# Miniprotein binders against q53ft3, part 70

Target 1, 195 residues: q53ft3
Amino acid sequence: MFGCLVAGRLVQTAAQQVAEDKFVFDLPDYESINHVVVFMLGTIPFPEGMGGSVYFSYPDSNGMPVWQLLGFVTNGKPSAIFKISGLKSGEGSQHPFGAMNIVRTPSVAQIGISVELLDSMAQQTPVGNAAVSSVDSFTQFTQKMLDNFYNFASSFAVSQAQMTPSPSEMFIPANVVLKWYENFQRRLAQNPLFW

## First folded at step 7 (miniprotein)

Design pbb4
Fold by ESMFold2-Fast, scan of step 7:
Structure pbb4 (fold): chain B 195 residues (1-195), chain A 82 residues (1-82)
Amino acid sequence: as target 1 above (195 residues)
Amino acid sequence: SSDWEEIIRKIEEALRRGDLETAKKLLEELLKEAEKLGNPEVIERIERYIEFFEKYVELGDEEYAKLLIERAIRYAERLSEK
């Protein structure tokens, strides 16, 4: 239902469902990530009165996940870019000797999406903000994101004759992805702040 | 036919020909008729479906935009049968 993109990395569209209303994407090597984009695939809308709260989590010094609310996606605002720089553990806090060879475990952060009532979402205050880059840099980043997603999704396209029915899998018509891409690019060109 | 019934038929015709903007306008007319009946639950539901419909048209997802209008009609019809 959702996708997650980091500039320069392969887009993720297969979230791990950890509860009926909760989905998670893993972000390996998160220390190199400044921004993440979360979006709806456009095939299944949220039920009436519902939306998605977007959370970011990284392991703290004790290995415990710290979940922070970044913002929201809704049928009316189905994509958002979030800045996670400044939320990462160890930023500006390590003693010089601590940075040498104290146990270095791979850093894996997570993006979580919780499907919630719009009324409940309206009562929450995000700790992170959408990217606040200049209009030009934001537009360029978004266009690259659109191209990356469209190319990725198209790489999995198959004809109806090649489809094998499976109740546990969702299939997205290629024309829906194309229409989303074209419409979003058109809207972005007309008004970069439309979302 | 009642005004309600006529509006629904016109919405279905617009959907069949792919005229989503006309379907939306007719759904807004149906909303005005619901207001005359004094049923705030029906009014609220139709308003929400119109809002989400607009967003899915912007996304180019005409299939789901159409589904949202169809759901709004079924919801209105279900409540009017009471």
Scores: ipSAE 0.000, ipTM 0.112, lowest interface PAE 18.7, mean pLDDT 67

Design pbc1
Fold by ESMFold2-Fast, scan of step 7:
Structure pbc1 (fold): chain B 195 residues (1-195), chain A 90 residues (1-90)
Amino acid sequence: as target 1 above (195 residues)
Amino acid sequence: TDEQRRKLEEAIKTLEEVARELEKAGLPEEAEYVELIAEYLERALERGDPERIERYLEFAVKYLELIARKNPELRDAVEKAIRILEEALK
């Protein structure tokens, strides 16, 4: 349902579903990450009255996750850009992942998405985020980024096809990425602010 | 070339400085977007991808031109940055 993009890295479109309403992406070497883009693949919309709260977590000195609320994605605004570079030493925010205090490797962070009621989301304050401010610049940037996204995804698909499948890794069919790309282009043409 | 690399590094530094100026001016969303552009440009430079470097620089110039049009009080600083980016495009 979701994708996660980091500058200079392969796009992640295979979130791990850790609960009925919770999804996570692993971010290795997170100390080098300044921005993260989270987006919906456009195939399955949120149920009416629901949206996604986006969280960032990093391991503290004891390997315990520290969760921070970054922002939201909804059917009306299915993508968002978040700046995380200033958040790695802060205190965690209130979060629905508190019961899942799993000790992690020191260099791996996570993006968590919690499907929540829109009314509940309205009561929360994100610790940091970034948004696109201009329709013209938005359209031009997203068109260039879509090309970059598709090229990265296609390159990744070819590379992965040459590897023995690992049970610990999820593989996304190239057809799903192409379908997402086409749907994204169509939606962008209809409403440049959807991204 | 070494000269072109220096110009590109100057362009990235210029974008980061403009983002800081935008944030001081009360445009935090625009500031973060410019920082994101700088990050993509830096990754393209590290990867040695001239086509993407050119695209990101062109986009940065257009975005800064838009900011200057909408925010006349920032025109001087922004146009100075645009000139540095255009030098990197040559």
Scores: ipSAE 0.000, ipTM 0.252, lowest interface PAE 12.6, mean pLDDT 68

Design pbc2
Fold by ESMFold2-Fast, scan of step 7:
Order: structure tokens, then sequence, then C-alpha cells
Structure pbc2 (fold): chain B 195 residues (1-195), chain A 90 residues (1-90)
């Protein structure tokens, strides 16, 4: 349902489902990450009245997860860029992952997506300026940046397809990335303000 | 080459400086995009991807040109940054 992209890394399209309404992506070597893009693959939309709250988690000095709300993705706004630099030393925010036993690997952060009612999401406050969005005169630049993310992810996916797959490696077909990009382009054309 | 790498590192630092200046000027959204360009350039440089480096520099220049056009009070600082990025393109 969801994808996660970090500049210079293989795009992830296979989130680990940890509950009926909760999905997680692992971000190894997270100290080198400043921005993360979260997007819907366009295959399965959210049910009517529902959306996704996007959280970022990193291990604190005791190895305990510190969750922070980054923002949201919805059927009307299926892609968002989040800045996670500067959040790695902050206090955690209110989150729905509190009771879950999520296995942590040292130096691995996580992106969590919680499927929630839109009304519930409207009452939540994301940390600082984590969400990066552009409208009006900047929409075309946002599209060009996403084109670059797509081109990079597509090139990397093709390179990965030429390698012998391993159970511990992320490996995706290039057509999945292309389908996501086409759906994002279509939505942007239909509603330039959705970004 | 060492000279090309130095110019690219200068371009990355220039984008980071412009982002801070934009934040001070009350343009936090624009600052975040400029900072993202700096990160993309750094990743492309680490991978040794000259095609990505060129494209990201071109996009950064276009975005800075838009900022200068819409914010005349920042034009001198932004245009100085554009010249540094254009030098890295050579």
Amino acid sequence: as target 1 above (195 residues)
Amino acid sequence: TDEQRRKLEEAIKTLEEVARELEKAGLPEEAEYVELFAELLERALEKGDPERIERYLEFAVKYLELIARKNPELRDAVEKAIRILEEALK
C-alpha cells in the first residue's frame, strides 16, 4: 500500500504490517538521513473517511523507541516529504504505537504509518516543520524533485534486479515505481494543490 | 578530480547557507526545499553519479531563480549562490 524513499537508497514498497492498521519501514543508518518521502502506491486506496498518520521512531539512549508524528498521507494527498534531521534528539509525541513490541536493531530508525479516521488526524499536531509541502507557484518544482526521486529509484531498482536476490535485501520491480509515479503525476494534474 | 569535488562541496555548503538565510527571511518552506537539494547533491556525490549531480544543480539553480524573482530583497544573496552553483556545473 505504501512506499518509502530516501535519497540515494533503494525505494521500499513492502512495509511490515505489525497490526491491522499499522505498517512500518526500517531505516538503517538513519543518522545519515535528512529527508524521507512517504507515498501511496496507488494500488489500494484508503477506505472512505480514513487516512494515514506518519510517524518517525529512533532508539533513545536506553534503546527505547521515541515516536514523533511527522504528518499525514491521504487519498487526496498521497505523497509527502518529511524532514527528520533535528528530530533524532527530540522528545517523543503522542502516538498509537505505545503498546507494540517492535523489534529494534541498533542504528535502525523506523517510519510508522497508522491508518486512522480523518477526523482524528485533524486533531493531531505534527512536530515542528517536519512536513515539507509546496503549492501555487512552487508545485512544478515539487514535481521536478519527485521526477528525480523516481528516476533515481527506478535506476536503482533496475540495478538491483540484475543482482542475485537475498532474503535480507530489498528488491523491487521497476514497474512498481513507474506505476506509483504515473498515479502521482495524474493526481497532481487533477489537483495541483494536493502536494 | 580534486578541483571538481571542491566546487561541488562548495555548492553544497552554499545551498545550506542559503537555506539558513531563507529561514531568517521568513521563507521556511523554500528553505526546506533548498536544504533537500543540498542533501540530494551530497548523496549523488557520494555515489559518484555525475548525471544526477548535474540535474540536481540545474534544478537548484532554477528554484533559486524563482526565489530571487519573487523576493527582490533577497536577490543579491540568492544570485551570488546561483553563480557558485553554475560554476560547479562547468
Scores: ipSAE 0.007, ipTM 0.206, lowest interface PAE 9.6, mean pLDDT 67

Design pbc3
Fold by ESMFold2-Fast, scan of step 7:
Structure pbc3 (fold): chain B 195 residues (1-195), chain A 90 residues (1-90)
Amino acid sequence: as target 1 above (195 residues)
Amino acid sequence: TDEQRRKLEEAIKTLEEVARELEKAGLPKEAEWVELIAEFLERMLERGDPERIERYLEFAVKYLELIARKNPELRDAVEKAIRILEEALK
């Protein structure tokens, strides 16, 4: 339902579902990342009255995750660009990922998405300058290109699932994902605001 | 148990039926979400994950309650579905 994109890296379209309303993407070597794009894949919208709160987690000096609220995605604003460079390791936000505060591998950060009521989201305050002030035409364009990839991947996954006895598992060839990501990167190379 | 599986299968079919009714009522986005929930439940049922099945059923009930609140004209049909899902939670 969601995707996560970092310049120079493979796009992630298969979030780990850790609860009925919570999804996570892993970000290895996060200290080299300046911006992260979080977006909806465009085929399945949020239920009316709901949206997604986007969190960033990084390991503190003891290896414990520190969660910070970056911003939101909604049906009306289905993608957002976040600047994660310059975030402080000691500053945490109130967050819905309480049970997930477990010691993690050093240098691996996470993006967390919590599906919440819009009224609840309106009462939350994102960390400083993490979110880009506006969702511009570039972000909308990015969403469109990733929707195309998602539609292709979904069609393939359905065909594969029909031929596989274990329907709860999807298989997508690595070279197919790489080809789509490279095409996506070429189109994005025109916009200097992406990174 | 066999009885629990039958109730879960009925709940899944009920969600699929509600999704079609939502589509016909001009709520295609809501219909897609209900279909997604049904798909997750189907996969959880195949894997035998009772805890996740319970959580998805609870989420489905809450979402349907929201739909009924915002669309009073669909309340009767949606509330009937909620009762079936709640029965599967027992």
Scores: ipSAE 0.000, ipTM 0.107, lowest interface PAE 19.1, mean pLDDT 65

Design pbc4
Fold by ESMFold2-Fast, scan of step 7:
Structure pbc4 (fold): chain B 195 residues (1-195), chain A 90 residues (1-90)
Amino acid sequence: as target 1 above (195 residues)
Amino acid sequence: TDEQRRKLEEAIKTLEEVARELEKAGLPEEAEFVEYIAERLELALERGDPERIERYLEFAVKYLELIARKNPELRDAVEKAIRILEEALK
């Protein structure tokens, strides 16, 4: 259902389902991450009236997860870019040598997606400025490409029981579409001006 | 064909013209990016790579659509360019 992209890393498309309505992605070495992109794969849309609330969690000093609401994804807005560098614990700001000790402990954060009613989501306030609102034209283009991929993939999503393949029509396997997306996003992460 | 090559050459020239207009309008980063796309498209054409030509043209169309939406005063010029690029995709 969902994908998670961090610049310079392989895209994650296999979220761990931890409840009927909850999905998570692990973000190892999260202190090196500035932005996270969350998007829908386009294979399964949200049910009518539903959307996804996107959360970020990091381990506190006691190893307990601290969850923060970043924003939302919906069928109408199937991807979002979030800035998480400003949301990380102030522990790193204590002392440079204190930060050196932290690197000895595994640093794994999580992106969580909770499928919720749109009306409920409208009443929630994301943490300040997590969603990237002031961006350059290339960042907006990247967002647009993610939206375009979702819409493109969704346009081909029909039940196989309803498909009657015609030799005169070209059918693209779902895994080829996913491979295209993964290759495109990987190349963009390495060089934003690739295309 | 000769006609297809003509359309592709027109598309490249159109992108270069749009880049100059964007720079004139105070959008130097957007201008540089469009110029870069034109250069990549020209190289793909010289190499004879139809798949890359198609991808670059599609990429250019999407980027120009974004520019037109964000810059209404440039909309007419940019949309005219988009039509030329879409014609080259046929």
Scores: ipSAE 0.000, ipTM 0.101, lowest interface PAE 14.7, mean pLDDT 66

Design pbd1
Fold by ESMFold2-Fast, scan of step 7:
Structure pbd1 (fold): chain B 195 residues (1-195), chain A 90 residues (1-90)
Amino acid sequence: as target 1 above (195 residues)
Amino acid sequence: TDEQRRKLEEAIKTLEEVARELEKAGLPEEAERVERYAEFLEKYLELGDPEYIELALEYAVRVLERIAEKNPELRDAVEKAIRILEEALK
């Protein structure tokens, strides 16, 4: 099954099944949303050769849904981050939800997941390159960069006894760098989606 | 702020230009270090937390000052970069 996460909101793990192969999450107050994470819960994999196409829908000025393809999730890539802020004015893309053009309340958008053949998904182009990357990929990259920065900065650490007078150089206590590193890691662990 | 974001984006671009010049000067290790700072700033900019961004910028300035001391031929480009980074710190 699927989950849907928006920064600052409770995670949704109970999608509405609107067809055998189609699932929907409601996104109230969508105009305040910049990014949405869609992920698989890990208990039930896709059948061999299948994956999920992820769509975003918002109501236009007449309350009619406008559907756009954001990207994909698969067994090999079970989570993805999508930027939707620039897509709210898009015309829409080819989508399997055409028959389900249901008029929505003005401030409620939807994330749609359509279970499709991987070959079919490979031929589709997401609108605006909305897919940013998986949460795991960004978290790993950020952790690696933090480690590299901390290691680089620490490579210049010297005891006070080893310091030489240098009016052109500034010295930062190692514990200040460590405190920043630890605070940042805590933030990352609590909400990697702020990345 | 929008002005702060613009200054940070300019600082990132400046670091990338300095890294390119360092590589041309035969300093690939230093170029890689400067590129890493540009990458850190790009990621930290998304968090909007000035404490973390300012610390990264201060270290970038320190690295650039050391590079200018060791490589006088690059001093003008590096000093221009330092001024841009110091403006972002404000």
Scores: ipSAE 0.000, ipTM 0.085, lowest interface PAE 18.8, mean pLDDT 66

Design pbd2
Fold by ESMFold2-Fast, scan of step 7:
Structure pbd2 (fold): chain B 195 residues (1-195), chain A 90 residues (1-90)
Amino acid sequence: as target 1 above (195 residues)
Amino acid sequence: TDEQRRKLEEAIKTLEEVARELEKAGLPEEAERVERYAEFLEKYLELGDPEYIEELLELAVRFLERIAEKNPELRDAVEKAIRILEEALK
């Protein structure tokens, strides 16, 4: 249902479902992370009156998780960018992941998503002013996503001589991906919202 | 050039028609994507970007080919559209 992206890393779309209404993404080497994007995959909307509360968790000095509310995603706002660099030494917040307070690897953080009633979400206060919504930040994020996709796709490139005959598989020439990448960067520079 | 513009306008019209057929067939996500292709082609035809127009036409053709493969009942209408788009490509 959800995706999680960190600039320079592979996008995660397979959240670990830890309860009927709770999903978790692991963020290894979280000390190097400044921003995290959480988004809905778009095929299955939240039930009417519901949305997702987004939490960030990092291990304290004893390896125990400290949960902080970052913000929300809803059918009307299915993606959000969060700045987490200022939150790693903050206070814990009220969270629904009480049963998840277990010792973790010191360098691994988590993003938690809890499906909650919109009325309940409206009563909660995200910590650290983590939400990012400026056009400049969106442009930077989009550029990093573009780089990430290009790197991922090009890592599978093979020469024509290395292709095995397989009519049931689809292949895209590497030069087509490169042309798309360059054209998209040009378009983004002209107008970040051309899409 | 006048002939090429006529072909591109026909391609845009054809994509809009296919989108309606896809929606009627219960494929609203596919219909919306095809409508996006038509919208972008119209926009970039006005802006005069032939390279991007060619890319959009090629992407639309590939997308429609997959729809025809997965939906044999729509094959006739979709393949006619593909031929019109390929004609606009040269």
Scores: ipSAE 0.000, ipTM 0.089, lowest interface PAE 17.9, mean pLDDT 70

Design pbd3
Fold by ESMFold2-Fast, scan of step 7:
Structure pbd3 (fold): chain B 195 residues (1-195), chain A 90 residues (1-90)
Amino acid sequence: as target 1 above (195 residues)
Amino acid sequence: TDEQRRKLEEAIKTLEEVARELEKAGLPEEAERVERYAEFLEKYLELGDPEWIELFLEFAVRMLEKIAEKNPELRDAVEKAIRILEEALK
């Protein structure tokens, strides 16, 4: 139902479903991630009156997940970009000297999506600097960007199906993401409102 | 803000400088790509919406890292540019 994109990495379109209303994506090497894009694949809409709350988790010193609310996706706003860089360094991993050589903590974080009632979502407060999607003309641009990426990736996946049977879950290779990015920026340079 | 705007203008200028160095190094297609991305960022600033600028700058950093990986001889110039872009992300 959902996809997760990080700049320069494989897009994930196969969330792990951990309950009927809960989905997670793994983010390895999360300390190098500044932004995460979460989007709906467009195949199945949310039921009426429902949407998705998007959470970010990282392991604390005991390996326990610490969950933070980033924001929301809905049928009317099916994609969102979140800034997570400010959420990781202030939790006490800071040391005067040689932090890289001192503590080994797990480097895998998660994006969690919980399908919730819109009324419940309206009462929740996302963490301060996670960012909100623009509701201005740029929302259309962002959705167009994500739609073009998904269409490009789907075309590639269909092409691969000619060579091998398509799996029920699929990862998109890094070179395809890079090629899409290059094509997308080239067209943006010619006309920001392309496609 | 004024400070953020100046950092963004410096980032765009830096990308233009990288494009010129790529052209001198015999990489006209890479140079055109970087130059066009700088034009995109300049137009984005004209729209007045800062919401996506950090993501777009992160994409620029990733683009430069890939260029440096393929062209180690340009590493010093590209690393300088990446540092300027990362400063704009602060």
Scores: ipSAE 0.005, ipTM 0.240, lowest interface PAE 11.5, mean pLDDT 65

Design pbd4
Fold by ESMFold2-Fast, scan of step 7:
Structure pbd4 (fold): chain B 195 residues (1-195), chain A 90 residues (1-90)
Amino acid sequence: as target 1 above (195 residues)
Amino acid sequence: TDEQRRKLEEAIKTLEEVARELEKAGLPEEAERVERYAEFLEKYLELGDPEYIELALERAVRYLERIAEKNPELRDAVEKAIRILEEALK
């Protein structure tokens, strides 16, 4: 039902089912992992009021799993990207995997998916900034684009007073604006996060 | 207005449908980007921010035009979506 992708590794599409509503993927050598993508296969949707809560687990110094809520996947948002690098050791959240007491090898982490009611999921808070928000990223992009445009264009601004004696407005060469826009679009197409 | 809101809601739904078509066609990165436009429009439509809505619609149209150019098999579906987004821009 689910897939798990780590950059530079083979995609996993066969989760280990550990309960009727719980699925797990193993992540060996997790210390080298920065991001994990969790997605639904196109085969089976969640029932009307259900979704999947996504958890991350790493072994503590005693070999016991420390589970943290990363975020959610739903029929409306069937994939999500999570940043797991930088998660603090020993910090956890309340989660449905806590009672499972699954022993881990020292270098193997896990992604857990718990099928839950959407209403229940809406009341939970993912661990700080693990989820990569596409909306937040696009908002930041838009603001930086506007800032970049204004700063660049204004560096070429001249009042008509510098060209004629009695102006009331500034003039910005249209060619400079168009050239900047084309450059920005090209860079964005190559890497959406270049900004 | 009520009419403008309906057109924007149709544009958002259209972008989500195009993203699913792109995913089925084996273009997951393109699909995700189109979904980001839909999410942005939905968020700022609810917040009442028309300045960002116009920018997102224009950028989505340009991105879809490029997809249609590189993927002739998807051209008809993508061009239909572009027309719906252009209508929301009016």
Scores: ipSAE 0.000, ipTM 0.066, lowest interface PAE 19.0, mean pLDDT 69

Design pbe1
Fold by ESMFold2-Fast, scan of step 7:
Structure pbe1 (fold): chain B 195 residues (1-195), chain A 93 residues (1-93)
Amino acid sequence: as target 1 above (195 residues)
Amino acid sequence: SVEDLLKQIEETLKKAEEATDPEELRKLLQEALELIEKLAEMTGDPELREEVEYLELLIEYALRLVERGKIERAERYIEFIEKYIELIERKLQ
């Protein structure tokens, strides 16, 4: 139902369903991520009166998840851009194993989507500035997103034209990218540069 | 002037939106792109130049949609571009 995109990485469209109303995407190496896009694929809309609350989770210094509300996606606003680079990283904890040269578990963050009543969502306050905070910031991010899409599309076209057998190589379905683009375009057309 | 070029680009895009022939649509988008390039050359303000470069990217994408036969999507994209130009014009006032 949902997709998750990070600039410079392959788009994810296969969320893990952890409950009837809860979906999760893994974000490995999250410390290098500045922005994340969450969007609906456009195949299955939310039921009337419902939407999705978008959460971000990172491991604290003890390896425990810390969840923060980033914002919302709805049928009327099916995609959203979030800045995660400024969020708190579990400061104030101490980890005793660092001195023993223990290899730490890689930092893997998560995006969580909870399907909730719109009335309930309206009463919640997202963490500060998780959504893109200025017109210039949004414009710059959108430019980078479009550039990455163009580069990906042209790279795919060249690879397709020059294709030789590549066993075990991962490929992303073109129709998934197309559905993301359509949702993104619809959101921009309905509410250009608004957030 | 910057304002005159923005108006010309807007008028060209409105003609593109009304075009029924894909070849005419492509020609009008090419004309809009050339006007954007002129605007970029005349723009000394770095903030406005960044917005102009974004417009170039948007128009180029619309052109590629037309070339791929995605006329309906291109038309919706042109509507978005028109709204973005209106936002730029409001900032300049």
Scores: ipSAE 0.000, ipTM 0.106, lowest interface PAE 15.0, mean pLDDT 65

Design pbe2
Fold by ESMFold2-Fast, scan of step 7:
Structure pbe2 (fold): chain B 195 residues (1-195), chain A 93 residues (1-93)
Amino acid sequence: as target 1 above (195 residues)
Amino acid sequence: SVEDLLKQIEETLKKAEEATDPEELRKLLQEALELIEKLAEMTGDPELREEVEYLELFIELALRAVEKGKIERAERYIEFIEKYIELIERKLQ
């Protein structure tokens, strides 16, 4: 139902279902993560009147999970980007005991998604700067970029009547570009963050 | 200003597109990331803030591609980022 993307890692599309209304993604080596994108796969919409609350959990110095509300995804806003670098556990060198008091902490954080009533979600307050609002400009922009590339590539198509041998030229049939473009759009519709 | 910073980012990315050395490309992308982080601190509008967060993500993706030796992929991300900055500039008009 949901996907999770972190820069430089394979996209996760198989959340662990821990309850009828709760899903979790594991984020190993979370201290290296700056941004997390959570999105709906587009295969199954939320039931009418419902949406998903997105939580981030990291282990504290005792290994206990600390959950924080990041924001929401809904049928009307099926993707959201969150900056989690400011929410991670760990002490900077400015703290006098940071170097001496080393506690063994797990390196795995979690993204949790709870399916909730929209009315209930409206009454909740996300932590700090993690939550943002948008009309999903990334998907719209990616679509425009793809259209521009296709138009550019297809402009190099040459008719059989004008084809003359040239040792340094490469010709790609327009039909092949169109097939690639259609496949990419199909995949983008299923998962806007595939690359 | 936000507009001045966007222009600095654009100039840095243009230099990145012309880079022939992967290490030079990496350094220019790192410079762009620092400028984008500064832009994030200046952006008060929630919608523009989200757009700036995506810019940071795209630069991270480009840096990862360079690190993995996938230079053509990094170039695609740079083009994407440039178009995204164009979108932000239009919203500021």
Scores: ipSAE 0.013, ipTM 0.475, lowest interface PAE 8.3, mean pLDDT 67

Design pbe3
Fold by ESMFold2-Fast, scan of step 7:
Order: sequence, then C-alpha cells, then structure tokens
Structure pbe3 (fold): chain B 195 residues (1-195), chain A 93 residues (1-93)
Amino acid sequence: as target 1 above (195 residues)
Amino acid sequence: SVEDLLKQIEETLKKAEEATDPEELRKLLQEALELIEKLAEMTGDPELRKEVEWLELLIEFALRMVERGKIERAERYIEFIEKYIELIERKLQ
C-alpha cells in the first residue's frame, strides 16, 4: 500500500506489516540518509476518515527504538518528503509503536506508518523541521525520485514467461507503477506542492 | 487589478518561454518576479497570498537555474509556474 524511497537507493514497496494498522520499512545505514519519501502506491486508498501517521525510529545507546512523528499522508496528500538528517537522538515523540518489542541492530533505522483516524492525527504534533520546506530542494528531490523510481520500475519490464516466484519479494505489476507515475506527474505539474 | 497582474505575469512568462538568449530569459524572469512582488503586496486574502509567495519563490529558483546555465531546468520551473497560475485563476472564478 505504501512505498519508501531514499535518494540514490532502490525504492522499497514491500513494507513489513506488524499489525493490522501498522507498517514498517527498514533503513540500513541511516546515518548516510538525508531525506526520505513516503508515498501511497495508489492501488488501495485509505478508508473514509482515515490517514497514515509517519514515524521515524532509530536505535538509542541501549539499542531500543526511539520513535519520532514526522508527519502524515492521506488520500488528499498521498506523499511527503522528510528531512531526517539532524534529528536528535534523544527521547521520542508520542507514538503508537511503544508496545512493539522489536530487537534492533545498530545503524538500522525504520520508517513506521500507523493507519489512524484523521481526528486522532489532528491532535498530534510532528517534530520540528522534519518536513521539507524549501521548494527548490523539494522540486530537485522530487524530480530525481521520480526519475529513479520510473527507471527502477522500467527495469522490471519482463515477459510473464520470465517471471519467477520469490518468497522474499512482493511483485507489483509494471502497469500499476506506470499508472502511479503518470498520476504523480500530472498532479505535480498542476501543483508542485501537492506532496 | 489582481486579475490584470496575473495576466501580465502570464504574458511575461510566455515571452520567457520564447526567449532563445539566456540574458533575455533572465531579464524576463526578473520582470515576472517584480510583477509577482506587486501582486503579493495587493493581495489581502491570506490563502491567496501564500500561493503568490510560492510563485515568487519558484521564479527565484528559475532565475538561479538560468544563472547556473541550467536552461532546461529553468524551463521546467516556468512550466510549473504557468500551471500554478492557472490553478490560482481557477480559484478566483
């Protein structure tokens, strides 16, 4: 349902579902990451009145996850860019992932998405300056991400006869990716700030 | 008057699209920026002013791209701005 993208890396579209309403992406070597993009694939919309709260988690000195709220994605705003470089390694923000006992390896961070009621999301405050505010940086990043995602998706254009089952991978039809790309490009052209 | 300024900005950007000389392009973008600054000063609606401020920022980025010799990139910003102005005009209707 979701995708996670880091500039210069392969897009992730197979989130680990850790609860009915909670999804996680792993970010290895997170110290080298400046920006992260979280987006909806466009295949399945959120139910009416719901959206996704986006969290970032890194291991503290004891190896325990510290969760911080970065922002939100909704049907009306299905993608967002977050700057994670410079976030403090202190205590986390209020979050719904506190009950999860996940053992963390050093240098691996996570992006968490919690499907929540829009009313509940309105009561929460994202950490300051996580959302990208510079339009130039935003447009540069967006174009590079769009190009990288499309090029990556195009590399999977193989015949059905060449498709082999993989137990560790989710397979997304090229047509769905192309449709997402076209819709994203159209919306970006109409309003470069829509995501 | 707001609608008249939006039309002038559109005309200036159209001329920028047709410019083949980078210095002419820079001059036209500077003129567009001045018109947008006047529009921002005349706009009383807070939401509309926010949209106009984003137009200012986008023109400044286009100018930066021209200064760096990134003409194709500057043209991309001009296309964004033109579509964004269309959106603003639709909201005014």
Scores: ipSAE 0.000, ipTM 0.109, lowest interface PAE 15.8, mean pLDDT 66

